# VHH binders against Riboflavin biosynthesis protein PYRD, chloroplastic (PYRD), part 6

Target 1, 366 residues: Riboflavin biosynthesis protein PYRD, chloroplastic (PYRD), of Zea mays (Maize) (b6trh4)
Amino acid sequence: PRLAAGALSGRCQAQAAGDLDDAHYMRRCVELARKAAGHTSPNPMVGCVIVRDGRVVGEGFHPKAGQPHAEVFALRDAGNLAENATAYVSLEPCNHYGRTPPCTEALINAKVKEVVVGMTDPNPIVASKGIEKLQGAGISVRVGVEEALCRKLNEAYIHRMLTGKAFATLRATLSMNGIITNQIGKGADQSGGYYSQLMKEYDGVIISSDLAKMSALPLSREAGTNQPLCIIIAQGESSRLHIPSLSQEHASRAIVLADSPVTVEPAGVEVAVFRQIDLESILQLLAQRGLCSVLVDFREAGESFASLLNDFQEDKLVQKVVVEVLPFWLASDGLSNLAFGGSQSFPLKNLELRDVNGSVLLEGYV

## First folded at step 21 (VHH; from e5 with V96L)

Design i5
Fold by OpenDDE, fold request of step 23:
Structure i5 (fold): chain B 366 residues (1-366), chain A 122 residues (1-122)
Amino acid sequence: as target 1 above (366 residues)
Amino acid sequence: EVQLVESGGGLVQPGRSLTLSCAASGFTFSEYSMGWYRQAPGKQRELVAAINKGSTLYADSVKGRFTISRDNAKNSIYLQMNSLRPEDTALYYCALKGYEITGTKYKWLDYWGQGTQVTVSS
């Protein structure tokens, strides 16, 4: 008896096809949202597309804090075409009245038929309230399309919201024999390089005072980007810290966190003195200042950063690790120069590897 | 003030063509989508066609027969109606719908013309 391969009903295929389309449009939302990388903090990156009859008729993204949200831009773009359309949005539409009406009202006014949401608002206080408002207005709402992607897009924002701390990524460059170096791979800090891209994406970068004395401050070479806040850790410094690469005009681009009173050159650089510099306090401070993400740029095995690394290992305050491995062997004066050390072992998640101009870039989550 | 003025309506026989025009003023025309709507006697107003910067939309009932176009230099939209049918008889409206964004603020725009009558009859 030939077992009749049951024809998966045309409804399941249509639903599966619909699901594929939903994923496609949500990915486009994420792509749009990424155009504002480095500009949106403390707000999330959000993208929106308006789809009618299988075509995108409007697109938008949230460009920066204080400006309209992605939905408003997408609806502006769609105009009359938004009526009876489906709106895709990477994050739940807001439902609170601020300086402007909420995005839920914007969608309702435009008479969209359906809203597809990538992820719910991570804020427990407002979570699902926008969805409920839309449903109450007779709009069909689907939630969770490409949710993992949408969450990854705003991992720093989500982390800050849930923990009160900036999302921290540890970055280092190693030789093949595991020696930490202040060198960077060829082209990495140039336009299109991974480091330049990180400087575009992250709200802040933490460096040692030793690095600040010796090298140019980290910056993005990407066009039209904001520069990250440079957080300089000054432990055990003399009463004076000179940052040669920083002009007085750009003094606001840096902050010095010191364990003792220090006079910083150039004048105008903010100095915060802590009795004890710990990574948790730093991440909280940065979050309070509206930074969602910070790169801990570990370029030297100096004492100033050793304590921060210990905090990372003990308290798991770092969420992501980025390691560049250079194709050379370095001499070291001892075992102390070997990579990261630490008292704890743990697996990394979602390891990614890239070949970048003869170097290897490794990324993993803690 | 936003003004929308329709023209080109009239009485035509079935199978004939008619072109409607809408002249717009009082806003940056090129930045907004425009649409044609119609309301037949005893029926609800319905979207006939819409146009934004990159896309056009048509009601199923008019697909292949009607064409919406815009001339930004003239601040005008047009509706070319071919193969007209008695069921196309309606008052046709030009409408502006969309968001105006000014800095950090936005406003929903919903403006309509007075309409132009199209009657298709033998």
Scores: ipSAE 0.847, ipTM 0.959, lowest interface PAE 0.5, mean pLDDT 92
Fold by OpenDDE, last read:
Structure i5 (fold): chain B 366 residues (1-366), chain A 122 residues (1-122)
Amino acid sequence: as target 1 above (366 residues)
Amino acid sequence: EVQLVESGGGLVQPGRSLTLSCAASGFTFSEYSMGWYRQAPGKQRELVAAINKGSTLYADSVKGRFTISRDNAKNSIYLQMNSLRPEDTALYYCALKGYEITGTKYKWLDYWGQGTQVTVSS
């Protein structure tokens, strides 16, 4: 009777050790995927590693929409070493024919023996079809390794896929006494700063027309990055809107959403006119344009811009909140500038705090 | 056109060494993995060794005896076979397997040489 207990313990330990290895490789997939941050929309960030005999023999990530997927790059890297190997992939391999054969076929052709998937495809139409195809081909498939990490990696993509709306993060800067300011922390908008990083990661940024008139448009200072689409909300504007920081050459970097006809300078900036501008419609529009994520940059407590956020919690329009608290006390013009973010109170989830160059950065989920 | 040409096969006595060579052409050699396979009479073709940019792989039956290497300047791979055994008798093939990526498209490559005969006999 005692001999049976030892063998089960060894198998469980071996399985546990295997699970640890799986997690390790999946984390590497996620790390690889992150190299394409800000470049993949409307596609998800995906990483893949090919593992043979406990060693990574191939690596890849999806670099940009229209390019091959992570699996193809990883399999290219592995080549002959992919046969009877295990493929780790942060997202379920695609199974549909597009311009190229699906990733399932790529894996099958390479004769991998096993595929470990971080998460299923969030598209309900496509969900699990890739897994089924691989299994049907005699490939062992495991799903859900480091799933939370994989989901976080693609939270914007998932949200867009499930809701038809861009993932929205509300960002604001406050003084120590709670006053909203258009200032940002020291170095925040420079290379390596949190704001510059946000501009790298997010597909778009929503700002008020007032901000666009007074300040430079938000930009990433990170190397090799795409700049976010600048969505300028023009409510109650005059018939003319001048954006001094935008050149005609870069007019395509901005879109003006207005509640009335407006002539925008420089020429070439797209203008969309809505009878009523609401956040939901904006997020849907952005999603339709292929944006997965957007930063709502709340820099001024203007009533018109603030009105976009009135019911964001109830309507689940904002998913994440980022608040920077500056180490300054500002003069108050009244009580109205001490609050932002709608009419409802709610708890935040997964609150994180960072010290950033003497400021405090708070992040939480709605 | 992809061409793979094996050489270096022959008749050897057990315990002896032999070096196989494969000359590759028709593709960017340095970008692809290469492998040695063998097929013994009445047996299935099996992977002997493979090499990509950073890794090598060996069949268990040849570990410690065989060494795969590549020379990108010569577009060639080699298989150093030491301590040869009668069981190593086979037709040895050089193979290219992998994905060619051209812009947004990719294609599976699966190319084989004609093989070189290795016979290990007393």
Scores: ipSAE 0.850, ipTM 0.963, lowest interface PAE 0.5, mean pLDDT 92
Fold by ESMFold2, fold request of step 23:
Structure i5 (fold): chain B 366 residues (1-366), chain A 122 residues (1-122)
Amino acid sequence: as target 1 above (366 residues)
Amino acid sequence: EVQLVESGGGLVQPGRSLTLSCAASGFTFSEYSMGWYRQAPGKQRELVAAINKGSTLYADSVKGRFTISRDNAKNSIYLQMNSLRPEDTALYYCALKGYEITGTKYKWLDYWGQGTQVTVSS
């Protein structure tokens, strides 16, 4: 919101403008952080903006796990201009020594005057330790600017940190009259389409063996992305599974989770066998493999695949739902249910929608 | 080996001008910020002006009178000092401050020249 002319005295006017400026700079931090979407896992996405005398003098983001954090890149950019500046950072600066010194030390060395933080560290053991370190060095700290936006940026990281489990999103496509369909909207899987962007943002994608046999494995068409691990669920499968779109060179891009021994073509695809496959066991395995986020892509699903999602709300196994509604009315000879239902009704939270090439994309939280 | 060499200081009457120069070597000059600092007798060293790739910054006491600039081809920064006052009398230093990032590691840079004396008196 813009400040109306003449609404405040000189001191009040400066402070009201400062509040708007804080939100603006923090939103810039989030924009910067998103440049590394799909590259930082298991680390969070973080952006930093350094402001001196009302101007941005340095910017940075955390580009990849193992690289320096956003604050260091922003301070390199600002250089001599960082002293007595305000540093905006989307996540509380780290205060842990590892292979490199902590970001709190970097900000202290640069002698920034003030740090504005989007959200505190979600880990309760270390929460506020970065803020306390900065305050102990005489740096003013403000917290909670655009906090909801900063939390959404790293919802998968927060979930994994608090629960030890991967953040799971269910994706499905419906016709306008509520009939589940296996095709996605036109252009959704092309560069710039929502499906391509989801593949960039998630560490793994869970699909049915039917989808794997019938179509190309999900991938992002965004430039320079790390592709998600394809997790293929093979239930009631014969002793052989052929994945025609996967070359042996890229066998490591997929893993098959089966309820009985299965020989997979191409060679080199990992197979894990369970006595019974359920979503919790799948998510546990994926978390052990270091995945912070997984997408359950509900396409070409038989009843066995659909049953993985029964009552997912009671077990807190799925956090988010993404539903694409196509602008078609499909023929039906009667009432039909969604492919899975569960025993309990519940509201979705924070429902949002947007137009995607004539379809509607709905997003909500369990 | 980082080396910063200031020049251009001297004795000047109030109201006149001087240009300070700082020649830099031992690092990729165009990628780092540079700054001018000054220290008057008995006082702490203070920022005068700084420049990075996209911005300049001035102390309030020199705004409108001093101008910092850089020449990447000569690895040099300059301080044009106009309308000099007796209060500008100080030893002027060129400094490199910032972070060097090498792979996954980083280091705070804090390098200073020897200084050049500016004395403003009649």
Scores: ipSAE 0.690, ipTM 0.919, lowest interface PAE 0.9, mean pLDDT 86

Design i5
Fold by OpenDDE, fold request of step 23:
Structure i5 (fold): chain B 366 residues (1-366), chain A 122 residues (1-122)
Amino acid sequence: as target 1 above (366 residues)
Amino acid sequence: EVQLVESGGGLVQPGRSLTLSCAASGFTFSEYSMGWYRQAPGKQRELVAAINKGSTLYADSVKGRFTISRDNAKNSIYLQMNSLRPEDTALYYCALKGYEITGTKYKWLDYWGQGTQVTVSS
């Protein structure tokens, strides 16, 4: 007797097809949101699309803190076409009254029929309140479409919201034999290079004072980007720190965190003096200043700078690791050149590998 | 002040064509979507057609018969109505709906014309 393969009812296929479409539009939201990479902090990156009759009729993204949210731009773009449409948004619409009405009201006024949300607000205080408001207005709401993608988009924002600390990524370049070097791969710091892209995406970059003395400050070469705040760690520094690559005009692009009083050149660079400099305090300070993400750029095996990374895994201070492996064998100047990242061994999660101009880029999560 | 003025309505026989026009003023026309709505006696107002910068939308009842267009230089939208039917009899409205964004602020715009009567009768 041939077991009749039960025809999965046309409703399940229609739902499955609908789900595929939902995922497609949510991915578009994420793509739109990424246009504002490096510009949105302390706010999240958010994208929105308005869909009517299987077509995108409006698009928007949040461009910068203090500007309208993605939904407002998408609804502006759609206008009359938003009525009875479906709005896709990568993050739960806000429900708070500020200087402007909340996004929930914007959607209600536009008379959208349905809202599809990528992820709920990570703030427990406001989580699901926007969804409830929309539902109360008679709008159908679905949540969790491409949720992992939406969370990844805002991993730094989410981390800051939940922990009160900036999301930290440790970056280093190694030789083939595992030696830490201040070199970067060919083209990495040029337009389109991975390092330039990191400088676009991250709100700040932490470097040693030694690096600041010897090299140009990290910067993005991407067009139309904001430059990250350069956080210079000055431990055991002399009474004077000269940053030759920094002009007085751009003094606001850097802050010096020192364990002792130091005069910084050029004039105008902010200096904060601490009794003890530790990574946790730095990440808290940066979060308080509105930075969601920071790259810890480990260029040298200096003991003072390396000490910041002691036991970072145990304290959950670093979330991501980026390692570039250069196709070179370097001479070692002792064991100090081989060690960074504390005294503990641990597995990395979600390891990704890329070939970048003859170097290997490894990315993993702690 | 936002003004929307419809014209082109009238009495026509079934199967005939009619073109409605809406002249808009008081806002940056090219930045906003526009729509045609209709209200038949005893019925609710319904969207007939809408147009923004890149897309058009039609009610199922008018698909293939009606065409919405815009002329940004004239601040006008048009509704070409072909193959008219008695059920197309209604008061037709031009409407502006959308968000005005000024710096960090935004406002919902919802403006309507006075309407133009379209009557399809033998």
Scores: ipSAE 0.849, ipTM 0.961, lowest interface PAE 0.5, mean pLDDT 92
Fold by OpenDDE, last read:
Structure i5 (fold): chain B 366 residues (1-366), chain A 122 residues (1-122)
Amino acid sequence: as target 1 above (366 residues)
Amino acid sequence: EVQLVESGGGLVQPGRSLTLSCAASGFTFSEYSMGWYRQAPGKQRELVAAINKGSTLYADSVKGRFTISRDNAKNSIYLQMNSLRPEDTALYYCALKGYEITGTKYKWLDYWGQGTQVTVSS
């Protein structure tokens, strides 16, 4: 009777050790996937590693929509070493035929013995069919390793797939005494700054027409980045909107959403006129255009712009909130409350705090 | 066209050494992994050793005895086989496996040489 307990402990320990290794390799997949931040929409960020005999023998990530997926790059890197290896992938391999064969076939052809998947693909076209295909080919498949991490990596993609709306993050700046300000922290919009990083990561940024008139359009200062689409909300504007910081050459970097016909300068900027501008319609439009994520920048928000955020929690239109608290006390003529974000009180989830160049950045989920 | 040409096989006594060579052409050699496989009579083809840009792999049966190497300037891989055993008797193949990526398309490459016979006998 005593001998049986030792063998079970060794198998459980070996399994536990295997699980730790799985988590390690999946985290590497996520790290690889993040190299394509801001480049993959409408596709998800995906990373893949090929592991043989306890070592990584191939690595890849999906760099951009229209390019091969992470698995193909990882398998290219591994080549002959992929046979009887374990493939780790942050998202379920695709099984649909497009312009190229699916990733399931790529893995099957390479003769991997096992596939470890971070999460299932929420895309209805893929949803578990890739897993089934691999299993049908005699490949062992495990799902759900570091699933929370994989979901966080693709929170915007997931949201878009499930709701048909872009993932929206509300961003605002406050003074220490709770006053909304149009300022951002020192260096925040420079290379390495948190705002510049957000502009790298997000597919679009929604701003008021007043911000577009008064300041440079939001952009990333990070190296090798795509610039987000600048969505300018023009409500109650005169028949003309001039965007001084936008050149004609870069007119395609912006779109104006207006409640009335408006002539925009420079020429070439797309203008869409809506009878009523509401956040839901905007987020749907952006999703249809292939944007997964959008930052709503509250700087220079007028009443009309602020109204877009009415009851966003109830309508589930905003998923994340980012608040920068500046180390300044601002003069006020009275009691000032945080006046944006609807009429309801609610708790935030997964609150994170960061020190950013002397300011505090708060991030929470709705 | 992809061509793989093996050489260096022969008859050797147990405990002796032999070096196999594979000359590759028709593709960008430095971008792909290469491998040595063998097939003994009545047995399935098996991987002996593989090499990519940063890693090597060996079958358990040859670990410590065989060494795979590559010379990108010569578009060649080599298999140094030491301490040869009768069980190492097989037809040895050079193979290219990997994905070719051209723009947005990719293709699995699976090319084999004609093989070189290695016979280990007293």
Scores: ipSAE 0.848, ipTM 0.960, lowest interface PAE 0.5, mean pLDDT 92
Fold by OpenDDE, fold request of step 23:
Structure i5 (fold): chain B 366 residues (1-366), chain A 122 residues (1-122)
Amino acid sequence: as target 1 above (366 residues)
Amino acid sequence: EVQLVESGGGLVQPGRSLTLSCAASGFTFSEYSMGWYRQAPGKQRELVAAINKGSTLYADSVKGRFTISRDNAKNSIYLQMNSLRPEDTALYYCALKGYEITGTKYKWLDYWGQGTQVTVSS
């Protein structure tokens, strides 16, 4: 009876050690994938590493839609060293033929012996077919290593695939006494600031027409980044909307969603008129346009803009909340300035707190 | 056109050393992994050693005895073979394997030299 316990412990320890290694390499995949933050939509961020004899021999990530996938870059890097190696990939390899052969074939051709997958692809086109193809080719496949991390990496992509709506994050800045303000923390909108980073990561940003009239449009100050699409909500506007911070040359950076016909300056800004503007329709529209993520930048307590958020919880339209609390006490013109974000109370999930240049940044999930 | 030309093979006694060379042309050498393979009579072709930009790989049978290196300026790889054994007798091949990426397209490259004979005999 005692001899059986020792053999099980050794196998469990070896398996546990193997599991630790797997997790390590998958975390590296995720790190690689993050290098393409803000560049991959509508595609997911994906990273891949090729491991031979306990060493990474190739690395890659998907840089942009239309470019090769992470596996191809990793296999290019590994070359001859990919034979009989283990490939780690944060997302299930694709199996569909497009302009190029699928990643499954790329892995098969490279003669990898094993593929470790972080998560299955929620895209119905993929639907575990990549895994099946690899297994059919005699390649060992393990799935679900650091799955939660891989899901978090692509939360917006996953949401879009499952719901047909862009992943929405509500952002606001509050004074210490809870008043919504159009101000942001010191350095937040500068290079390295949290707001600039959000503008890098998100595919779009929703703002009110009032904000667009008064302030510069949201932009990332990060180097080498794409700017988010600026979605301007124009409710109850006059027949004319002037956006002073937008040049005609950059008119394509913005879209105006209006409840009535409006002439927008500068010329060239796309205008879409809706009989009724609601957040769900907006998120669907954005998803159809290939946006996976959108920041709802709530800077003003305007009634029209606030109305978009009235039922966001019930309809699960907002997935994440980011609140900046400034170290200032602001004068209040009334109780109305303290309330935003719908008619229901609910607990936030996975609350994170950061101290940023004297302000507090709170992030939570709905 | 991709060309791989092996040289340096020959007859040697056990325990001796030999250096193989492979001259490559027709591609951007520095961007690709290269490898040495061997095929003994009646056996399958096997990887002996490989080298990419940052890593080397060796078969267990040659580990500690063989060293693969590359000279990107000469578009060449080398296989230093020390402490040669009769079991090392084979035709040795230089090979290029990897993906070529051109814009949005990619292609698997699999190119081989003609080989150089290594015979280890007393």
Scores: ipSAE 0.848, ipTM 0.962, lowest interface PAE 0.5, mean pLDDT 92

Design i5
Fold by ESMFold2, fold request of step 23:
Structure i5 (fold): chain B 366 residues (1-366), chain A 122 residues (1-122)
Amino acid sequence: as target 1 above (366 residues)
Amino acid sequence: EVQLVESGGGLVQPGRSLTLSCAASGFTFSEYSMGWYRQAPGKQRELVAAINKGSTLYADSVKGRFTISRDNAKNSIYLQMNSLRPEDTALYYCALKGYEITGTKYKWLDYWGQGTQVTVSS
């Protein structure tokens, strides 16, 4: 870390140069962690950067559930250079002993001088145990650098850990004049597009049976991704559901949740029949199956599918909303209205927007 | 298993140079860091220089005088010591520290050579 004098202003916070360096290295940890997006669930995404004399001497990330943690990869990379270095880690190092030593012990063995942590463990029972272990070994620890960014990185993991339910994001597309459209924006589902990125980042995607019958199932076009589980909601189906884009050999990519017995083509697709389908029971079921995150993709939605969302804010069923606004004015017969998503008005929090290939993407929290 | 063998120590007059060598075996040499450490009489062992795949590191007391290098074809690291001073007198060790990762498992590496004596005196 470098030192520089800071300037104070009423319009911005002045920081010492060392604090700006901390933020830089922690943002690198988050960047590294994101390389494993879609691969670590149910484990969190974690990155680690080892810094000595103002230079990165090692870095690592947790690549996949069951693989070593980020700290171990960073320490392998740094090797002899880790002694007296500063380790930046996006999540508090683990302090449990299983088949392998805990990450706190790995950092202690390497004799790092200081550990800078982005966020503490979300589990209150074990929170700060890793930090305490490091401090007990004489290692200086600082906490909370880029904490909001580190928590956002693992918002789904945190939500599932604390509530036992999958983190849910509602996605919809609107025309400029407020008409729900079934077609997503130009390039959104191509590599690098926001929709393709969402499919990479979410463990599952919930769609209507109508969408499944008429279109290819949602997929990520990002290289090397695990595709999300496709959860098809079949309400009011009388006997048969045909999914044209799904082959029998890939039947495990989808599950059908139905309110009555249905025969699904292709054979081999799991079907679960419920007396009553509601979003809360779906989210609990998916969490029990190991999913931390689910995207509710509001396309080709009839009244039954839309009704899943009637009380999503009051019941805390959806945490995040992503709305794509297309640069088109669609023809309509008279006034039109968004007719889904709740019986109560509420403000969205932390609203952000960006341009995505000529459309506007809005993101906010419930 | 892992073996580290230092050589090149000896008695040298101040201002002169020595080159230390460390021959390594029992691991994939090019994938791991290596370091030189020294212990003077009555003092603690301290890092002198270290090298990994992308960086080198030197103790302040030797910067500009010592150079660490590696030759992956010979599985060896070297310490070029120029402008030697009496305070450089010490037993010099090479060491392998870090983590070995094999699939889902990992192991702390902490291997040391037997050392080679460097004595700088008139």
Scores: ipSAE 0.687, ipTM 0.920, lowest interface PAE 1.0, mean pLDDT 86
Fold by ESMFold2, last read:
Structure i5 (fold): chain B 366 residues (1-366), chain A 122 residues (1-122)
Amino acid sequence: as target 1 above (366 residues)
Amino acid sequence: EVQLVESGGGLVQPGRSLTLSCAASGFTFSEYSMGWYRQAPGKQRELVAAINKGSTLYADSVKGRFTISRDNAKNSIYLQMNSLRPEDTALYYCALKGYEITGTKYKWLDYWGQGTQVTVSS
């Protein structure tokens, strides 16, 4: 009166294979979405794959803010082959935004049989509205395939949506014996280097006024990059700030946040004055200007710039840290401040390590 | 104006072959998918075959017997129908479905020809 083990094993194997197929296609959505890294803010990165009879018949991704969403590109690609297909999408399809048809309507018009969603919309007001619309039209919907991967893809977008503040990553360079240095690793800022890649991925980079005065402003050397906004912190600054690497033509690539009025050379650089500069106010301002992500580049940091990072773990102002460890042991006359961050110890999560041209890059979440 | 014109239908004996063609105009043909559909008397319209830039798709009932192809220079698709059976008797349509994207805007495409009759009978 008992089912044969072979029959149960066969059904379980078929279910596992089906789950692996879903994961495979959703990972492809994430790969497609990443092609637009640095280009979609304030919109999230999204990918879509249309599958019919076990074959990909259409693919698409959201290439830039203001352009159509991933589903529309995938459906254009699939065309007549989209009917009765399964659509994989990394983020819940939008419903009724603006004058263009929503993505839910696009999928319904194409008569897809099923939609597989990586993650629901992080906005609680809109969450599940797209899924409900599809279900109401008779389309089968499954949710949560590779959800962690899909959420990590858009961690900055999610953070800004939920908190009203830009996602912040702190970057610093240390010697092997823990001394903060101003020099980054050899080749890090060249094409293919980790620093150049970071500049491609972040909407803005926060630097000290001292760094801006003495070196070229951070930029990516990756092809086709939309360069980050340079946010220059001028606290305790004299009445003038000269940025020698910035031409007047490119003045819009920088903004100066100051604690007192300052005249910036070249002309045309925006200046915002605060009575007291703190990290929370900076992150809120940048989010209001449409930035989802910022990198705090800890180089040439005087006392005032460093003080912005005291207790950076409080109120989750910084979400991620990136520490480059150089293969040098620096001379020291005793104990010194080898780290920053304030008065309390706290663990980092999801620590990762990689070799970068002879240095070690450590990454972790607050 | 999008225009799709089918031709090549007719009366044919079982086991024989026919080639349908669809001439398209009014859009950039090479960038869009195209499909063949059929509707037998008293039945709903069904997909027969479709083609986009990289894939072809066939209904199970015609797989191995029918072949869809396209000629972008002539703005045409074709349906080669071999080993015809009485159940293949239907009105055959050419259709364009999908999305047109222009800049930030997009438009649903759902255009059909008038159809060409295929009758398989002895």
Scores: ipSAE 0.674, ipTM 0.917, lowest interface PAE 1.0, mean pLDDT 87

